# Designs tried in a protein design chat: VH-VL binders against Uncharacterized protein B0403.3. Part 11

Target 1, 247 residues: Uncharacterized protein B0403.3, of Caenorhabditis elegans (q11077)
Amino acid sequence: RRHFGDEYRINTPACDIVCEGQWKSEFHANFHKIYDTEYFEIPLDTAIVKNRANLKMFCSSTIQKYSCLRNECKIQRTPWSAEKHICVGHFDNFDRNINCLSLTDKYVQRECSNVCNSIKIEISQAEIDRMAEMDFSRQEKSEFVEQNKHCNVIACYQLCHEYIISKVCIDSAVAARSVVKSYYDSYLEREYTELNKDDQDELYSSFCRRVTPGQDENEFTANMTRYNNLTLDRMKNDIRSVFSILD
Below, E stands for the ipSAE of ESMFold2; O stands for the ipSAE of OpenDDE; V2 stands for 0.75 times the mean of E and O plus 0.25 times the DockQ between their complexes.

## First folded at step 4 (VH-VL)

Design a12 (from e3 with heavy chain D101Y Y102S; framework fv_enfortumab; at its last look DockQ between E and O 0.50; V2 from the best seeds 0.00; counts 0 for: pae E 8.4 > 2)
Fold by ESMFold2, look of step 8:
Structure a12 (fold): chain C 247 residues (1-247), chain A 122 residues (1-122), chain B 107 residues (1-107)
Amino acid sequence: as target 1 above (247 residues)
Amino acid sequence: EVQLVESGGGLVQPGGSLRLSCAASGFTFSSYSMNWVRQAPGKGLEWVSYISSSSSYIYYADSVKGRFTISRDNAKNSLSLQMNSLRDEDTAVYYCARESYSWGEPTYFDYWGQGTTVTVSS
Amino acid sequence: DIQMTQSPSSVSASVGDRVTITCRASQGISSWLAWYQQKPGKAPKFLIYAASSLQSGVPSRFSGSGSGTDFTLTISSLQPEDFATYYCQQTNSFPYTFGGGTKVEIK
């Protein structure tokens, strides 16, 4: 049941617990937040994007964690994580765009959260019919619905953050939007990878596949493109409408 | 291809009511925000009202707020403007306009209807 | 509300002339400005979006420029079909507002 969310732990050696513990302790000391309960990967957390100093401080400790895992624990491959994406894979992109991300953060935390927690999320009749055809258990139906809701919320936050970047950032927002898109795309890829590892592909909805890079929205339920386009269109128009009055 | 056709204009006394309709065709109506714009005789363009594709967000010009109600029926591809408590200054040609669909880009009105004339006698 | 001030109110010009129309916003609107052309008795026609991007099928003699508060529409060599009224519009925030219009007339 550890298919999505924060960095997972299962059957881990004591060495990596020490590396993680040190990193979480530094997070608490630097940001006055308890990582396990007060840090959220969605939306992109205020502690990280507040300013350049915070980004550098977060990434300094993060690089130390991954050096610890690699060199002391001999862990060669780790699952994607938000901190690894930001600090190990894409630091230069985040650093170059930190001023724009910082400026937009207040709107992401307030307006995007309000819009994205208010969107109407439905399961298509075609998917309801398929779940019946495949004889989904009550638990499988519940997991499908919850994963679909999670994908809708992630897509909403991505679109909303991209939109406010366009409204607020001075002299081009293209690079900043690409940074945000890359973050959420990678997050969704991890969501899929967790299901795929457990051979539970059928619990990943058509909408989830639509918004996850490299996935086919019609893999398990045919003719979903129009339905998913309409879902995205409604989401986009709700976002646009909110920000047309908040300048 | 894309067409917007307004109807429902006419002559009305001050304090009266009219309902304007806009029939849409040639595009996926439910994906677009829609607007009403009016133009008084010999005057410029004035934005009147906006409705989002889901109807969740609705906005009005101050001059019509409380008197006009915008609505849409996505199953029938129609946009409506209910105009109550009409005044002399509401005399105008009323256009429905489709708001552009291009994520991350500035919006604009890419298609307009031919307009329907509302005359409020003094 | 964002006030859009358009100038001049009218231009008397000959075929082949260069015509410049300006539009000023009372607050910054980034590039959230569109230009429309309207001929008498007809609906407005969309011309330019995002301050400078031409609609498909608009002749290359039309160009737009500007960002922030000051915007310009230029017709490099006026043609007979270009005699019309031109409007700018901001879509940065509600209420959406139009400029007062610029009537381009035959001299």
Scores: ipSAE 0.013, ipTM 0.572, lowest interface PAE 8.4, mean pLDDT 87
Fold by OpenDDE, look of step 8:
Structure a12 (fold): chain C 247 residues (1-247), chain A 122 residues (1-122), chain B 107 residues (1-107)
Amino acid sequence: as target 1 above (247 residues)
Amino acid sequence: EVQLVESGGGLVQPGGSLRLSCAASGFTFSSYSMNWVRQAPGKGLEWVSYISSSSSYIYYADSVKGRFTISRDNAKNSLSLQMNSLRDEDTAVYYCARESYSWGEPTYFDYWGQGTTVTVSS
Amino acid sequence: DIQMTQSPSSVSASVGDRVTITCRASQGISSWLAWYQQKPGKAPKFLIYAASSLQSGVPSRFSGSGSGTDFTLTISSLQPEDFATYYCQQTNSFPYTFGGGTKVEIK
């Protein structure tokens, strides 16, 4: 089972390891940081989005990585990753909005991190009962809780980031929010995909489903809509409490 | 209909304590930040304290910091203000006020209680 | 802290008059300013914020303008029920702060 916090791995022959190693080495050389998916995926790293030059530098290395995977390893398709999303899928969007991202990302990493890691996360009794009914093991319950927590944090980050964009970017806010939304949505989609690889869809909480694009609600999750919306409202309300720091 | 009803006001000696309560109804209390605002006799409005929807963020005016404690019980739709070490200058009508909830928009106090009077006097 | 300065402190006017109240912030507060009306013995009532958004039930004769540091509340045609004290408030930064108030009195 995939556990929350596990780094995504392309489990292919040694060739892919070489490509990844080169990419990570180049990242370190360019940014003097060790790439860690836990820290670089959510939120975006300030080093990457610091300016257009850094973004291009990062994406040059990233493109080289995927060229390596394609040409040397004969890997045509790879799962979603942050670097792939930014550099291969949506580079132009990020490039056009780099000024806004540069301005807002430091707040996201600092203030949004604080607010989103301090929010109270609860699981409804209905879901607790469901887990019992489905005879979840202790491990499964733990994974469910952890995944739900993760979804809450990610949703909070997204909301907070969007809020900051609205406060700081002003005229470019609409476009920037779209870019950021796409990133967070894709991230959540990836999370669900990874969880569901082992046919563990039942371990995906109603809240996770609520915030993950493309997820259909079943009868049970539909009944949780009010609860989940209330959670989101609380997040929004708490996020607004930090708006003054933008001045 | 949104309603806020303050209670707990009264006469207290300097150095004394008092606990104010605000009962909320007619809206989803847990979705809104709440505030206390006071008004001394014949004076203007003074913001006292803020508490976010989940209580994760709390702010106080410097004039009451260290003496007053704001809290809320979302299950009971209740807001409270514990006032300790009361001073003459704390004499005022105390209002609980709901802060507007509109994502991405400026906030304001859209609903106010009728207030409860606190008098600090020897 | 952000200081809010209202002017005038009082104004005498007649029914039908145009009344203008100004609020100045000691620093930029964007559009995070609200106006309130208070009648004697009553709680304050929200009117509008800087972007001229009206609260439900607030007459159209009330309008707000301004951004940054200077804001204005305008009553286009004063009505008998409009005689009251008006307050501005910034919610841009903690601590929240109110202006000193403007009493609109009958001339």
Scores: ipSAE 0.200, ipTM 0.730, lowest interface PAE 1.4, mean pLDDT 88
Fold by ESMFold2-Fast, scan of step 4:
Structure a12 (fold): chain C 247 residues (1-247), chain A 122 residues (1-122), chain B 107 residues (1-107)
Amino acid sequence: as target 1 above (247 residues)
Amino acid sequence: EVQLVESGGGLVQPGGSLRLSCAASGFTFSSYSMNWVRQAPGKGLEWVSYISSSSSYIYYADSVKGRFTISRDNAKNSLSLQMNSLRDEDTAVYYCARESYSWGEPTYFDYWGQGTTVTVSS
Amino acid sequence: DIQMTQSPSSVSASVGDRVTITCRASQGISSWLAWYQQKPGKAPKFLIYAASSLQSGVPSRFSGSGSGTDFTLTISSLQPEDFATYYCQQTNSFPYTFGGGTKVEIK
């Protein structure tokens, strides 16, 4: 028998939380920063893409995380994650293109961050009024607008990062653009899956859905596609403008 | 068939003004950025000005900045260059040119007009 | 500003000759380099984009190569209709700039 008075506390975290915590601890030890999704995933943090040594260090600890999940936690299938995409699925591609990613990083962190984080969905009164015809609260409608804005930001980073790669990188521009596009496409797919839990595809723009505009459109989807084309034009003009003169 | 036709060139005194026009046909004009390029007699090509498809972004060569104004009318499929305070050095054939478009790909001037001659002389 | 330097400024050649024209950018422009042909009294004609991509309808004797700062236009077997002035252009950064031109003249 054990005597467990008020002083006895069981604080055993779930196995996957332990693996995640060890990985974040390694990130902190290697880069002197606390990892979080917002800070390190879109755009990729400078520490990860700075040079080949940093990429290998990040991916070494990421491989340990997934080994921990498989061997200690007996978790055989894990969902998509940014670190898994970079380090497990596509390490050779990131490694071969690290010089290009490093050269362009300052522009992504400065110019792309400024233009993409300032982008907002311009929705006409008529389009807002069409949402009024749906049985949603004002809060729910606001949430859908914010979710579509989030997809716009991710799409903008993809366009901006690919654009600057084409301007700066020599010989490897096509390959580097492919690496970046694959990352942003996979990231957006994960985000959309998490946002659209109720399978309401018609409420999301083509940026969220990654589909050809006009395909299977109803009235609401057509309005979102029209607005989306206006946003795309704005993104492209803003991106081109901020990179009109390079340092 | 893509066509660009310039007009408005002529003889003008130093300090004078001219307005050049470029009529576009055979493509969706509102989807393309446009440029003006000039060439002085016996000299090479010199880029003059750029205007984006929406007119939101406009750029000029330093030699013409403050004197020339580029504009477009997408409803009329026309590009214009208003040239003020003209100098002897502005004597050239002026071409309008369409800039290719494919996001992330290198751009180039895929179609050019025939040119219109501007002579600045006393 | 990005300066585009072409060499030579002129070349005398005979039909059947291989002609090479070089273009150098003062800064890296990746592949944002186009080549144009201009015949006397005519507007320039676009030949090559992205440093090496030949426009549809341009004869295969024309080819482009290079990336970054050093670029070359090659005419493998010069034809009578090829006597013209050739220009390189960068569209990587504003202001857009052209090379000074290379005049290909009959020998």
Scores: ipSAE 0.338, ipTM 0.715, lowest interface PAE 3.9, mean pLDDT 84
ESMFold2 (binder alone), look of step 8: mean pLDDT 93; pTM 0.953

Design a16 (from e3 with heavy chain T107Y; framework fv_enfortumab; at its last look DockQ between E and O 0.01; V2 from the best seeds 0.00; counts 0 for: pae E 16.8 > 2, placed apart)
Fold by OpenDDE, look of step 8:
Structure a16 (fold): chain C 247 residues (1-247), chain A 122 residues (1-122), chain B 107 residues (1-107)
Amino acid sequence: as target 1 above (247 residues)
Amino acid sequence: EVQLVESGGGLVQPGGSLRLSCAASGFTFSSYSMNWVRQAPGKGLEWVSYISSSSSYIYYADSVKGRFTISRDNAKNSLSLQMNSLRDEDTAVYYCARESDYWGEPYYFDYWGQGTTVTVSS
Amino acid sequence: DIQMTQSPSSVSASVGDRVTITCRASQGISSWLAWYQQKPGKAPKFLIYAASSLQSGVPSRFSGSGSGTDFTLTISSLQPEDFATYYCQQTNSFPYTFGGGTKVEIK
């Protein structure tokens, strides 16, 4: 996904690509990893939140990237991105909670990944009927299903991460959970925003809406509340089962 | 119980025409995409055509494009395949199949009819 | 078009045997792969999609694995009712295409 915007852009073509390339190169040099947005966005990369030094290193490069975008490319606004959220928007929050994040993130990347990628994603008959009424193309149906699946996985990650925080970060659980929540919430908000920009709002499932902050509830979504809550409860049960050893 | 029942098969000469039908029951027909799949004697399966729930999107295999026409009547829970300019290689058992694509899963054909036999021969 | 290459074309096995069928796509199809079972004179029956081991109505001895271009259907312990022809299918893009089939026969 593209994480830089074109608003008020007065630049040389490909300037933003240069800034992004430099950032990725620095990331690779510092962490000996290739930054892949799809891979690194959810969950947080353990290399980044390993310790305060790594976080600062990552954010130094990130700040430089956005300085480049502003000063060299004259890009005034950019959409949400993981690096932007961490380093530009919420650095102090992440810094203050780095100890908890460093303890929990490895579990998220392993056990939560396993749990959340193994869940069965279901779409209600009501939504199936709705798609039929709107006569979705094959591609649209595919996109709907994929987006819904994606929301389910992300929601599962969020629940799992928050659960682990509650078990492992006893003294800082509240604050750390808030930081993590803001990250996942913002991620989902970005997902919706991008979809809506393409006039594809109808491809956003009721579940996606349920877990995405700031979304207006319509009659259809309201009717799906019970179904979606049951889905979330199933996720919670699965997570608790896997991490019962932490009790 | 989901049921799909094909009909309309028979013997036809090359260049002839035939219309197949598939009667659906036991589910909300208008909510599902439908497909035709054929199988020549002693051969494998070949996808023939796809039609969306409200017929807005239709696809054909190259082997039948321009000769076959898929359609549906949701009010009658019916799927049809008009076959024109039939060839020897069109000889096959023709199946109607419901497509399932709503469970966060890949698309697949979850229910099939018993098939109807089309024989093209001089 | 995406070509699906299925192997072997036939396999002779005995009850209790482990049977493995492979399907290769000419290009990446992610997990958009389905397996079907067909018995003589009958319509195909859906078994599993992509990498799955548990599905309603399908015996646990059937399992699928793979993603991208290479897929495998495994019957852990062949039963008498499993002698049939099996097909893979990609639904990643039109035209939908099937593998050539694998006939599982009694040894």
Scores: ipSAE 0.000, ipTM 0.490, lowest interface PAE 12.7, mean pLDDT 87
Fold by ESMFold2-Fast, scan of step 4:
Structure a16 (fold): chain C 247 residues (1-247), chain A 122 residues (1-122), chain B 107 residues (1-107)
Amino acid sequence: as target 1 above (247 residues)
Amino acid sequence: EVQLVESGGGLVQPGGSLRLSCAASGFTFSSYSMNWVRQAPGKGLEWVSYISSSSSYIYYADSVKGRFTISRDNAKNSLSLQMNSLRDEDTAVYYCARESDYWGEPYYFDYWGQGTTVTVSS
Amino acid sequence: DIQMTQSPSSVSASVGDRVTITCRASQGISSWLAWYQQKPGKAPKFLIYAASSLQSGVPSRFSGSGSGTDFTLTISSLQPEDFATYYCQQTNSFPYTFGGGTKVEIK
């Protein structure tokens, strides 16, 4: 899917494209999947944690990528990425919980994909009013709807993955949920930062930011808090309903 | 500080109606799913109904389906149970209960009201 | 619908005795089981969630175990204040269901 701001990286040296390309090639060779965007189609691709061998294979290639960036390209600081989070700094947490995480692969690939990609996203009246206030073009409205859907899908996958852990990982559920939550917290922070890279408009971050009740409250943020609560309520119950049918 | 206070119980004839209310305080009511549970004299607990935080999802026990209606008013921090076509077997103490809000953790009812008594008798 | 079968229906025991209450689900509910204590004339009080997680402030003599279909609540050394009826509850799927209750009488 095409993301707003997924543009040519004019300031990125050619060297990092080579390091990235080698990593993408290894990902395709090892997992038989195409990786042609800056992150996986499923926010936490459970094929990586399907078993310990997959995790080690994935992280071996990822370490090689970041070694290439550091030693060949002289790039010391890189933005957050899914592969970096899993393999650099958090490998021990994923490895420690691999037995639990491996049990979730089947459900995330199938059940979470079904419920999260079928979720019906409705734009709130506050968002409609804000777009009108900002005089959005037809193109800008289309982009906003697509980005709102993207943020909702990410939130849905987090909730679904955590729910599956609670159903299949009795002895390690708390620890495994913490690993998944930490990953999605970082992922959503990246999405929020990416959407606001060149724009200070709060509208683009409304759902991904998940305004907390009573914090930084004005009329717009109060309306967004109510909308986010309605959306989360729907997602949670849609997820519950999927597993009621299976059981 | 979390409090749930039920009201609206009383004596009613078979076929009659009653509306129960539950007043919530000490927490953000709009963030929690709520439940009604009843207990007939000398009997065990029976789950009656569930309503999600936004009212988007509502579930009923088979014994009350079609006769009882659960609803909530988040602006007033109140939960209601409209009971129609009451029968002798609906005689019970009715409790409202708050469901835990920790996603990814098995649900449980962490706070209960004191209960309100409904007696259906001719 | 998931049926919760609780046994025994009642037990008489002395202070200091170990009491075991069992709860069986008619289908797998993983760890989606809670235990409640109800004293005469009072609302139920939650004791245990996720089959084995003790609520803060509940005495350590209470413990829960089990997963899937078979669950147990244990009171390792009965005290006079433990006179109550105990209920298990599944929240795995709707409709939510409670066990029939176990009345613990201390003699």
Scores: ipSAE 0.483, ipTM 0.763, lowest interface PAE 2.7, mean pLDDT 84
Fold by ESMFold2, look of step 8:
Structure a16 (fold): chain C 247 residues (1-247), chain A 122 residues (1-122), chain B 107 residues (1-107)
Amino acid sequence: as target 1 above (247 residues)
Amino acid sequence: EVQLVESGGGLVQPGGSLRLSCAASGFTFSSYSMNWVRQAPGKGLEWVSYISSSSSYIYYADSVKGRFTISRDNAKNSLSLQMNSLRDEDTAVYYCARESDYWGEPYYFDYWGQGTTVTVSS
Amino acid sequence: DIQMTQSPSSVSASVGDRVTITCRASQGISSWLAWYQQKPGKAPKFLIYAASSLQSGVPSRFSGSGSGTDFTLTISSLQPEDFATYYCQQTNSFPYTFGGGTKVEIK
């Protein structure tokens, strides 16, 4: 007499996978995108903020996902995610600024992607000296460089989106920039938290600290403020150049 | 809305002490460097002190070094300035100011409180 | 310390006039200069960063220029709400220092 594997389906399929799958199916139906291959947290997804109806539709399905996680899976704590940030934590801010955010859609998709995928990313001599002083392994150096590149790209997208808001929005530009900044701030906080799960705080670059809330750019490498300001200024100039030729 | 509210000003004798506070709201306080700036009656602005977002870096104007101590409590969203050995020339309106986190301008004070008045008699 | 010298100390102008305010730094500060507007009894308001970049929400009649040691703030067509004292500030190095201020008076 034999037992079938499905007779003890207590954890098969995993409850949270079911909740997520339902949400991904609704995302595909509503936005005509396959979540796993066509949704990116960076830059902020402009299809979601295209208009108030899209925002409400996305957040309705998202609230349903988190209700599923809480009620079916008994999961109360979840890590930060873009949909949680937008729909659970900050919906009122996004809704209040939807008219401005919708105007930025086409520029974020084309101009911001164009400039931010082509920025030059440099590491200061002071940071190079620190890596040598701390005797970074080749793997640690590679992780430092790649994380620094990631932070530069995130900062570029944030600056570009904020710049577009300043150019195309009239009445709510300050509030809309704050909504965009809050999104990228939270993303960077998650990046830092993930890096430090392995006790590797020293591998977070000065520039990454500059753009991450609650961090001090000078914590491991002194006197970096001016260098990081110049890095950000170069990004702003690159962004302005793209929009200058389109004015 | 970003809001900074100073408190703790008042009248004090020379040689006395006073503690100023700045309550922050409407932004992620722990992500911003903060400054104190003062303005004597009828005079211009004078930078007093700076503290980085994590308190790792602190700077003072020469006129207040050794007498003033800047601090912050990121859990309470508060900035403080402990002022000891006060002098007549410390009489001023004291502002707390947020250093910009708008990329490319972190050295500029984009939001200021309303100020709190400190008067040190003769 | 870097000293910032503003001129003039005051200017009287009519609505619609072009007003120019200058700041001179005692040492080179690249473009690390900000401009602030302050009305009586109020805290300063941020106008311009990096010598020439307008903060969001600042009317386009305000402009800044300069690099190194010589900087200007220009109001292209003065409006009644522009009556205020204007300050420059260098942010190249600690201690951050402000100019002495320029009071703009509108009749």
Scores: ipSAE 0.000, ipTM 0.389, lowest interface PAE 16.8, mean pLDDT 84
ESMFold2 (binder alone), look of step 8: mean pLDDT 92; pTM 0.942

